# VH-VL binders against q9gzu0: the designs that were tried, part 20

Target 1, 229 residues: q9gzu0
Amino acid sequence: MGDPNSRKKQALNRLRAQLRKKKESLADQFDFKMYIAFVFKEKKKKSALFEVSEVIPVMTNNYEENILKGVRDSSYSLESSLELLQKDVVQLHAPRYQSMRRDVIGCTQEMDFILWPRNDIEKIVCLLFSRWKESDEPFRPVQAKFEFHHGDYEKQFLHVLSRKDKTGIVVNNPNQSVFLFIDRQHLQTPKNKATIFKLCSICLYLPQEQLTHWAVGTIEDHLRPYMPE
Key: E = the ipSAE of ESMFold2; O = the ipSAE of OpenDDE; V2 = 0.75 times the mean of E and O plus 0.25 times the DockQ between their complexes.

## First folded at step 9 (VH-VL; framework fv_lutikizumab)

Design z2 (at its last look DockQ between E and O 0.03; V2 from the best seeds 0.00; counts 0 for: pae E 11.6 > 2, placed apart)
Fold by ESMFold2, look of step 9:
Structure z2 (fold): chain C 229 residues (1-229), chain A 124 residues (1-124), chain B 107 residues (1-107)
Amino acid sequence: as target 1 above (229 residues)
Amino acid sequence: EVQLVESGGGVVQPGRSLRLSCSASGFTFSDYGMSWVRQAPGKGLEWVAYISRSGSYIYYPDSVKGRFTISRDNSKNTLFLQMDSLRPEDTGVYFCARTYWDEHGYRGYYFDYWGQGTPVTVSS
Amino acid sequence: DIQMTQSPSSLSASVGDRVTITCRASQSISSYLTWYQQTPGKAPKLLIYAASSLQSGVPSRFSGSGSGTDYTFTISSLQPEDIATYYCQQSYDTPYTFGQGTKLQIT
C-alpha cells in the first residue's frame, strides 16, 4: 500500500510531464506574492520593506548564462553550479515594487536602491509566498533561503570595480537563490568622485519542487520583523 | 526567564474531552507562535498543534485534526488545547512550546523553550 | 510525512569518548534540522538548529553537521551530565517530525 508522500511526489511528476508537453512550467500553476526587505545593521532602524508589484515567472534560458558567468568570475564553484543547472529551476523576476511605508503614497516604481557605497545595510531578504492558482487558500511562505548578505555582494562589487568597461552586472548569493541586477553609475559630490552600485531588479532562482514546500505562518507573521511603523 | 506552565491534564475515559492551558511569562507572548508537543510513555515526540502569533493561522497533523482545537488569548498570555474524542493513543505528556522562527525566514521553525508538561491518560 | 530515522537507537560510552549520532531523512530537508536533548523526567532542550548552529548557552563539545538527507550530531568528549535521549527534528515540511530518539548511557 502506498505512502501518501510517495503518491504526492508521483502526482507532481506526472503533472510536470503533462506541462512539458504543453511547453508550460509548474510555476505557471501558482500565484505568487513577494516582498523585499533591506535590513539595516542598526538594531533600532526599521527595514526598508517593499511589495513586489508583479512576480513574473519566466522560462527564458538566461539563468544558465548568469550561473556560468559567476563561475567564470570566480563567484562560486563549478561543481555546485553544474548540480544546480541539472535541476528543474525556474526564475521569478521582480522588476518593480512599491514601498510599504505608511507615509508614502502607494506608487509602483522601477526598482532603484543604492547598495554601495554604503555600510548601513546588513542584508537583503526576499520573502516568497505561493498558492495553487485555482485555489482560494491563503498564500503560504515558500520554505527556501532568499538572503543576500552585504559582505557577499560587496566582495563581488569590488571585483567589478577592477573592470572599468562594464556598467551593468549580475551578482548572486552563495546558494544561488537570489540574483541582483546592478547598474554602475558615476556621480560627483562637491569634494569627491564616487561610483555607485544601484539595484535595478531581483530574480529568485529555485527548483520547482520547492513551490509546494511551505513553512507555517501567514504573510503577516513573516512580514512583522520588517514592517515599518 | 521564559516560563511556560501547563495545566489541565488528568485521567479521562476514551471519547471524553480535556482542556489544557499554558500560562506564559518572561517574554512578549504576542510576538511568538506557540505549539503543543506530546510524548507517549517511553516513546518519542510528536508535534500536535501550532498557532501563529495572532491566531490567524493554525496547523494540525492528521493524527489529531478534527479532534483537537488550539487557541490563544494574547491579552492573558495563555495558550489552550481543547482535546475532544480522546483515544488511548493520545496518552502522554503534553508540552507547551514556544515556536521560534528565524526572522530571516529560511531556518525553519523550532521549539526554543518548553514547559515541564502536563500528563494526560486516556484509559477506562 | 518526512520520516526521520536515527541511528543507533541506544548506545553506551565512557566519559571522554567521542559520540556520534546520525539522523537520516526520507527526502532532502535542506539543513532544516534541529537537535534536542531530553534528560530523564525533563522537557526537551534545544541544542542545535539549522543543522549546525549552536544554541546560546550550549557547550561547544556539541556539534552538528550534514546536508541533504544525512545529518550527524557529535559530542566531542562525553561528560556525565550528557546522559539523555537525543532527538532530531525536521522543519522542512509539515508535519514537523522527530526521529525516534537515541538513548545515551554512560558505561
Scores: ipSAE 0.006, ipTM 0.527, lowest interface PAE 11.6, mean pLDDT 80
Fold by OpenDDE, look of step 9:
Structure z2 (fold): chain C 229 residues (1-229), chain A 124 residues (1-124), chain B 107 residues (1-107)
Amino acid sequence: as target 1 above (229 residues)
Amino acid sequence: EVQLVESGGGVVQPGRSLRLSCSASGFTFSDYGMSWVRQAPGKGLEWVAYISRSGSYIYYPDSVKGRFTISRDNSKNTLFLQMDSLRPEDTGVYFCARTYWDEHGYRGYYFDYWGQGTPVTVSS
Amino acid sequence: DIQMTQSPSSLSASVGDRVTITCRASQSISSYLTWYQQTPGKAPKLLIYAASSLQSGVPSRFSGSGSGTDYTFTISSLQPEDIATYYCQQSYDTPYTFGQGTKLQIT
């Protein structure tokens, strides 16, 4: 009888095979929690922490169709969209998020976050937690790094700015684990016409095999560095 | 704040039935397994029943198996313990307890929040 | 069933003293041990889980250690509010079982 770890791996592979037949993702077997932290360059400034209302796991096939539809509708670029179209990856979509600052009136509402123009953000950090469905287990941190540094998405924004015809924007981090869906808005100020980029939604890109790779610690442990005062 | 409030305790004769309730608040009830733990007068703690968050998994010790039934209504944030064929040895304070999973393992259950308990007396 | 043997059954100590309680399992429980505090007339309170993990909000004077079958609960500096009965519980397997308890008094 093989090593317990080997047995688990085999069981997981069987499950994956079954799910493929059903056109289901392994991710469908999990509950997810996700948090988004906007880390500021100023060390004294606490991160802006958001809780995702609902994490939606999407199989590549289903996501592909949606993405392609968006491209067809000219909602976002084909180039950015193609990066999401990989077969062995699960997409975790976070369409809505709310501020964790419950103590501030009005901050509990879903808010669009302005990403540009601003220089005070160091990086965006997404924290993903999961547990098996129907399990009594606590949510565990998924052992994956989801970070998007300011410099990386700003470069992409600047590139898009040069193109007048793009309304929907998708940008991704270098390792293609975090995708930001951005809304481009033109604001008329008394002095100038300003362009702003607002974060609309986030999609995490995770290999399916990593769904069962958990780090140690609780949600609280992992949120602590980003918690508001 | 997590709160658990037990009710339904009382004095009954042997062989009779009693139904306990536990009202939960301050947390998402449906996300947690729940347990009953009892304490005989002047004695220690005894685990009585467990029910998973969905109700799919239920466990009893041999001491109450076949006589007690644990159930839950997640829509009402309420845990129940139906006690049938009560015996004098079932006398004690019955606590409702939120059951948490040990993050370091796959089998570790502990009780992170307790109610104040409801007294049950079985006497002739 | 896993039997939990707790010792001592009772102890008296002075404020500021170091207090130690031991718990032994009839078989290895792989650090699936929990410690509770119960004051008279009140519900038990979780102090330590996973043998050594301090529950949030619990004072740092409380600690736990051990592995395999032998575990120790320690109060580094006894305070008046620590008067209670303490219980160990194995969280390894059903039925979940408790030690008989240790009644702690202050002299």
Scores: ipSAE 0.018, ipTM 0.585, lowest interface PAE 6.2, mean pLDDT 84
ESMFold2 (binder alone), look of step 9: mean pLDDT 90; pTM 0.916

Design z3 (at its last look DockQ between E and O 0.04; V2 from the best seeds 0.00; counts 0 for: pae O 5.5 > 2, placed apart)
Fold by OpenDDE, look of step 9:
Structure z3 (fold): chain C 229 residues (1-229), chain A 124 residues (1-124), chain B 107 residues (1-107)
Amino acid sequence: as target 1 above (229 residues)
Amino acid sequence: EVQLVESGGGVVQPGRSLRLSCSASGFTFSDYGMSWVRQAPGKGLEWVAYISRSGSYIYYPDSVKGRFTISRDNSKNTLFLQMDSLRPEDTGVYFCARTYWDEKGFRGYYFDYWGQGTPVTVSS
Amino acid sequence: DIQMTQSPSSLSASVGDRVTITCRASQSISSYLTWYQQTPGKAPKLLIYDASSLQSGVPSRFSGSGSGTDYTFTISSLQPEDIATYYCQQSYDTPYTFGQGTKLQIT
């Protein structure tokens, strides 16, 4: 009897309720694609763009299993995993990603990305795309902003740096939409010992109601600003 | 063998309506998106409408938007095109086409199988 | 909308000749280009998709190349059965648009 939007909302609520009973998440009804762009401060320098191999949604009542899967896959440490906030939101895990630079032989492999020490990165941008499962439609951009600025994660790195007892690290952006799982490594240089922070995996937090909120445009349209070519 | 057979074409006056049908066989109809493509006499090809496998997604060009309605009945392996407010420029052969989307890319739709077409003539 | 400009509009060649048709998009279509063959009185037939991928069952004398906005369709050795009109189509975005076609005849 209500307006079309109200009807859709009600239908969605019903679906959510059903999925809850099945211990599933609304996210389980979608396929996801995710890209990670490292935007550099130097404007002339093209972003480093990565494609996530697989996006893993965390199901309601199955959070632990998904975390353990990540640990089993050596995507992130158990310690880091335990620090992941349990929120009533959809968690989208990106345990592995590969470079999209097709112009360079060998760049298609999975690589760890060093986040610190370096100051050339302006921000990390995650682009999330989704579609209904079993659809023959293109992925659509999820209408959400996933950005993590250098200053924000550096502050956290510096804080952790002062603590010698922590190896696995989870850092998050101010709005708690992007979580970075970090591996701290100590490298011996000829001059001294250096500490580096390597990105292991990423987890996006999205309100469940936003799963059906799509922006306009294609994957290509949204990647274009970050494309290496 | 994939087969698409169009029907429902004919001669109509401007402003009238016509409903086209396409019967599909030789494949799982519900697994594929479908499109209509038309060809005016002696002219090229023009995409007219697309409908996803479930019918959840529908697209039209501006030339027919608001006048044409694409639909499907997966239980009957049939694709439909309701054409309202027909114009002389709508005259042509209308083809039903199975539409494939390549998931390897960002986006890509092409038509891998076509019917023989059904003729539609709009004239006073 | 993406405009597709196909050239030439018509072409006459001899059996065994190499034939080339070009298609230009008004913007980059990222290799999402499809080539069709339409013989007189028949429905179009898919030949090449994704700019260079040959459809199953299509003779190897047909090929496609290109990137960005510029694409080429080639018949390496023209055969009598290749008399048809050929169309390019961008598969990048809606509305899907076709080139105006190239009518190929044999001398």
Scores: ipSAE 0.020, ipTM 0.647, lowest interface PAE 5.5, mean pLDDT 85
Fold by ESMFold2, look of step 9:
Structure z3 (fold): chain C 229 residues (1-229), chain A 124 residues (1-124), chain B 107 residues (1-107)
Amino acid sequence: as target 1 above (229 residues)
Amino acid sequence: EVQLVESGGGVVQPGRSLRLSCSASGFTFSDYGMSWVRQAPGKGLEWVAYISRSGSYIYYPDSVKGRFTISRDNSKNTLFLQMDSLRPEDTGVYFCARTYWDEKGFRGYYFDYWGQGTPVTVSS
Amino acid sequence: DIQMTQSPSSLSASVGDRVTITCRASQSISSYLTWYQQTPGKAPKLLIYDASSLQSGVPSRFSGSGSGTDYTFTISSLQPEDIATYYCQQSYDTPYTFGQGTKLQIT
């Protein structure tokens, strides 16, 4: 009752109720920072780490449409999709980023990262941080796992390889927290033809209640495994 | 080989203060967050303090908040716990612990290496 | 606070037996679960993190599984050196909390 954490939870519940009354998203009340790490299979090789330039929160019917499309395409189970549809979910879109390597002159760019047929990446890790909008509080890590292992997205790419459709594709990790927007390109060289899959954007899906579910530590603490310097 | 050695435990009366130290070796101390965990006699484990690698983030559970102060000196590879206004309930063995694991992959916060502990007894 | 409930509180088994310990959280912890071994008179040692990942140097007879609120820890073939108290711990929400422990004895 007088516990500071209990008061914060009660205040958040009241705010959530007010936002539903006004048909607004709780996520609109937060600032975000997001980082993307491409973790290599080789133990000695440092991750390729990127900072997202702007995190765009969206509460739209697109979430339900993307899930239903995934079920129709047999990308993930109906049971898991129905569970996600029952939650208040926010989409956090990340179309642009820049490398955090110190030897790169930073230029914000559209996401353009080859994911397949390369086989040197173990997984994609997204790190999400939040704080109340217009506060001077430090950003704090959102306690959620945003990992997409190579085997999981390669499996989905292999399912789509025989399709002639040139439209972009969307794939998701097994727990449906990370969605990759993929451009399929057919490259032809004098010697060979090749299909490649490039990452065009990432979207994180999380229940709104997790926006205030923070882990201990700072941004630096949580980035350290991916920034060895 | 990671090594953590606690010191500074002892017997004190309620209301008094005690300062624990933890000496670290075998790893780059300034790269890791650190915690104190205590174990009451014949009982389970309780997390009592966390400090980030730079000291810029600190956490205490309500049981010790306002009475305990965690700090670190990265130049000396040493972690400290200042315990003020000690209560009999604070009696136990105090372990320092390293709070994350270094492998390519997700780094949740868990205690991957522990010291051998230093006993603290608070009684009249 | 998230309560962690271990079962059983104590367990007796013979060398070579398969041993299973369970840990239940009062709410979903999304596999933020760690298992520790504490041999008598010593500090805890990390065995398993992220519910199922084996720490380096830990024998392969140890394993973990589970999701949501329900987690299990298994020793496939009990050895004499496995006499210890085993603890689960959640790291999903602060304060990070431990189970009450399971004392493993060998007959």
Scores: ipSAE 0.278, ipTM 0.677, lowest interface PAE 5.1, mean pLDDT 80
ESMFold2 (binder alone), look of step 9: mean pLDDT 91; pTM 0.920

Design z4 (at its last look DockQ between E and O 0.04; V2 from the best seeds 0.00; counts 0 for: pae O 15.7 > 2, placed apart)
Fold by OpenDDE, look of step 9:
Order: C-alpha cells, then sequence, then structure tokens
Structure z4 (fold): chain C 229 residues (1-229), chain A 124 residues (1-124), chain B 107 residues (1-107)
C-alpha cells in the first residue's frame, strides 16, 4: 500500500478532478483570511499591519471573470491584469485592505501603500489563513511563505521607471508566490517632479496541493510579531 | 439537551420509496452538519449520507449514491432522507447524527449525538 | 475505502476488570479515530474522538490511544453499566467506515 502522503495526494487529485467537472476549484471549498504586514528595517518600528477585506480565489474556469472583476473594482489596472501568469495554481486576490491600526486615520493609511520611493521597508509579508466552508472551526494558517523583500521589488521598480509607457505594473517575488499590482504616479512637487509606485492590490500564488496544509497556531499567534503595540 | 428524533420508517417492497425525517432540538440546528447512519439487523454501523450546515455540501457512499437524497430544512429543524429504489440490503435502523468536523483532516467527521433510530424493512 | 478491523468481536469480563479493544485501519488514518458505545435498543454514544480525546461527560475510566493504523480503546475498571457494543470509526476520509463492533458482557 502506498505512502500515506501519496494516498492523500491521490485523494486530493480525485477531488480536484471531480470539482473540475463541476466547474469548481478546490479553493472554493475554503474560506480565506489574509493579512499584509509591512516590516520595517528599523527594529523598533512596529510593522504596519493590514487586514484584507475580501480574499478572492481565482479559479481556472473563472479566471478571466475574476480578473475583470478586479479591474472593474479598481483593484488593479487592465494592463497589470494581463501580465498575470496563468499557472496551475490557486490565485488568491486581495483587492482591498484595511489598516489594523484603527487609531490612525487618514493620510497615514495612504502613505502605507506607497512602496517607492522609500527605503524604510524591509519586506512585505502576507499571512494566509483558511478553513473549510461552513465550518465553525477557527481559521488556520496556511503552511506557505509569502514574503517580498524590498530589494527584490525595488529592482523591478527601477527597471520599470525607465519605461514611460506603463502606468500599471505587476511585480513578483523570486519564487513567484507574491504578486504586487502597482500604479505608477507622477506627482508634481514644488521642487521637482516625482514618480511614486503605489500598491493597488496583491495576489498570492499557492499550489493547490497546499490548500490543506496548515501550520499550527491561531491567527493571533501568527499576527503577534506584526501587531502594533 | 440535544435531541434527535427519527421518523418515517416502515415496511416497503423492493423498488419502493421511503422518506425519513429527523427532528432536532436542544441546539441551533443550522449551526451543525448532519448525517445519516444505518445499522442492518445484527450488523455494524454504516455511514449513509452527509449534509453541511447550509446544505451546500452533500456526500454519499457508493452503496446509496444515486438512490438516496439527504436534505434539510433549517427553518423547521428537520433533516430528511429520501430513499428511492430500495433494496433488501437497505433494511436496518436508520439514525440521524449530529456531525462534527475533525480538525486537520482532509474530510474528517465524527458523530457526537445520535437519535434512537427509525426501522426500515425492505422485503418482498 | 478504508477498512476497519476491530478485535475481539466479543468479550466477557468481570466488574472491575481492565478491558481493551483494538481497531486496525487498512491504511493510516492519522489519529482520526472515534469510539462509540451502543447499548441495546439505545442510540450510539460518542466516547472518544481524535483517538484519545474524551468526550465531555464521559467517565474517565474510558480512554483511547494509538496512531497510524493501530488504535486501542480501554476501560480501566469495568462497570455494570458498560455492557454494550463498542464501535470504532475512522474520520479520516469518506466513506466514513466503522469497525464491526465488539460486544462486551459482564460475567
Amino acid sequence: as target 1 above (229 residues)
Amino acid sequence: EVQLVESGGGVVQPGRSLRLSCSASGFTFSDYHMSWVRQAPGKGLEWVAYISRSGSYIYYPDSVKGRFTISRDNSKNTLFLQMDSLRPEDTGVYFCARTYWDEGTYRGYYFDYWGQGTPVTVSS
Amino acid sequence: DIQMTQSPSSLSASVGDRVTITCRASQSISSYLTWYQQTPGKAPKLLIYAASSLQSGVPSRFSGSGSGTDYTFTISSLQPEDIATYYCQQSYDTPYTFGQGTKLQIT
């Protein structure tokens, strides 16, 4: 008899096949929660933590519709949407964010979405949680790492900066698990014209096989390192 | 106190249909998944059907798939099992069971409360 | 389907005795095992879930252990009210299958 892990994989594949027949995805069996933490280089500075309003799984059968929905909702540009890689992975779109720092209202929240030019961010960390639909069980952390380091997306920004023809851009981390949808804006300052890159939305790529792979701990446990004091 | 009361059992001929009901009380019915489990005379227990809280997810074993239909009315706190094309091997006591999700599983459930069961006899 | 093999099929013991029932799965079920008690003419009752977790309200004399494919159910001190048939059930995958049961009697 095959390895338990092999058997589980086979069962998962069977389920996936069945869901495909129904024009559903395995991701449709789950509810998702996502948090975004901007980790600063300065250790004394607490991370900026955001809660995603809604996580939208992109299914193979509804891939185009979901992308268009994102465009319609002004989550990301059409141009950026076209740059999405069609992979045999689950795409989890995060079009809207809310600061978990409820004590800060207004400009501070918007400033947190500016990714460039700034050098105080070390990395972006996305925390993904899920549970089976129609379950009263708590959300569990998905056992996947979603990090995008400053150096990696800055390189891409600088590359795009040299190009005048694109307003909406997509950048991804080296392992292609985190995609950032970025708007390039030109701001006129009293002194100079400045270009800024603003984060519009995030998309996580997760292999379907990892949808049932949970780590230990609660949402609180995993957010604790990023929680504001 | 959690209570599950099955009804609708009886004696029927092969090929006929029967509809079972389970009345739930003592808990918020709509918050729990439900299942049917049957027991043939002098035999063990056999899982027959599962339905999620909202009714959106339903599962059957191959032994009853295509013949049995589980459903629920949350407004009436009632679980149903429509049994069509009944066979002699379907004879037994049918229990409704409140179903809990087992954490960490691909699809893991256990039954924390059971009804007393309703007898179904399929004979020529 | 996952086959559950329960042993023994029947058991007779005296009041106060330690009783052990075993359940073997045809494949690893990762501790997703449940034990039920059924007295004659009564509804099954949940005793143990997740191989070793005691259900609320169940006497502490009942316990479960095991991992992988092999699991045990134990009554530390048999009581007269424990006369029943006991069933194991895997909750690892559908269809959720049961052992054939162990009929427990008191001598």
Scores: ipSAE 0.000, ipTM 0.509, lowest interface PAE 15.7, mean pLDDT 84
Fold by ESMFold2, look of step 9:
Structure z4 (fold): chain C 229 residues (1-229), chain A 124 residues (1-124), chain B 107 residues (1-107)
Amino acid sequence: as target 1 above (229 residues)
Amino acid sequence: EVQLVESGGGVVQPGRSLRLSCSASGFTFSDYHMSWVRQAPGKGLEWVAYISRSGSYIYYPDSVKGRFTISRDNSKNTLFLQMDSLRPEDTGVYFCARTYWDEGTYRGYYFDYWGQGTPVTVSS
Amino acid sequence: DIQMTQSPSSLSASVGDRVTITCRASQSISSYLTWYQQTPGKAPKLLIYAASSLQSGVPSRFSGSGSGTDYTFTISSLQPEDIATYYCQQSYDTPYTFGQGTKLQIT
């Protein structure tokens, strides 16, 4: 009998090839859990942590449209976008998420989050966990980086702000693993009128090969740095 | 300032048991994963046990699975390794290692601080 | 299990020389690779994580590179205190395995 890890990898590669032939994503074979942490610059302040209500995997053929739209809208670098188009990719959409704050007991209602203008957030961190569908095993963390630093998305927001021709935008982090779907809203205060950017949803990009690569630990182990006291 | 101090090593006959302890100081113990790593005399390193920060996930390689039990007491800042049914091939120096996940690179876990080690000899 | 093979098994070099050690994994480990230094009679010390990231407090003469299955550790100008055995370790999949070590001596 061959090496169990090598045999499992070979079997998963064959499945991936079959799913691509049938135009299905490998991600369709997994259950997912995803969390979104807004990490504050003040280190004593615990993150604003949200649980994604439903993770929706999208077939890789839809990824190209998001990338090309970003290039046309000047939201992404052309060079980085071309690199991503040459890879097998899975999109994991998080259209709805809810606060894990104590004061939201028993409520699963979607929550909006204002990303700009503000200067108290250091970065957005997404935590992705998976298991095979109908497995009796606990969810395990997918080993992939999903961070979007404030400076990086603010730069893109400022560019979009100078262009008055659209209300919805998509921005991505430099390594193109996190995509933010943003709504531009005009808010009037007692003194003046201001523009804000609200986060509507998040999409994670990862190579399909990463879906079978898990870190050690559990959801609790990996969420602990971001949990309220 | 991070310190890890192992104890409980010694000389035992095959089939006997030992319990190793590791006292931690200089950091918040409950925020960190922990591991045991052993080194046979004059030889390389082998990861032999892992426990997550909460204790909810535990891993052993096949060489020790069913014979070794890792545990932790976060209130006492102490990591333990219960070694049962010891074999001569378990002989070596056992290190307590802090296991770190680097959120910046996302390139897995590594051992950023090690104790001095405690020797274990299994022989007739 | 992922097997890690280091080359060479031992190496002799003079102070000031550039030293290169390689580590090969039995499958791609996507830069989930760490380098440790173990001086005689002591515990290992972390030098490099994520294949190329230098741990705080480690001299800049140490560096790492590589991807996929092939990784390289370099000391740009060997110093007397660098006499040690060097180990690579993968953390891509359990068990997190080490290379067999490379013993570095000074001629």
Scores: ipSAE 0.006, ipTM 0.548, lowest interface PAE 10.3, mean pLDDT 78
ESMFold2 (binder alone), look of step 9: mean pLDDT 90; pTM 0.917

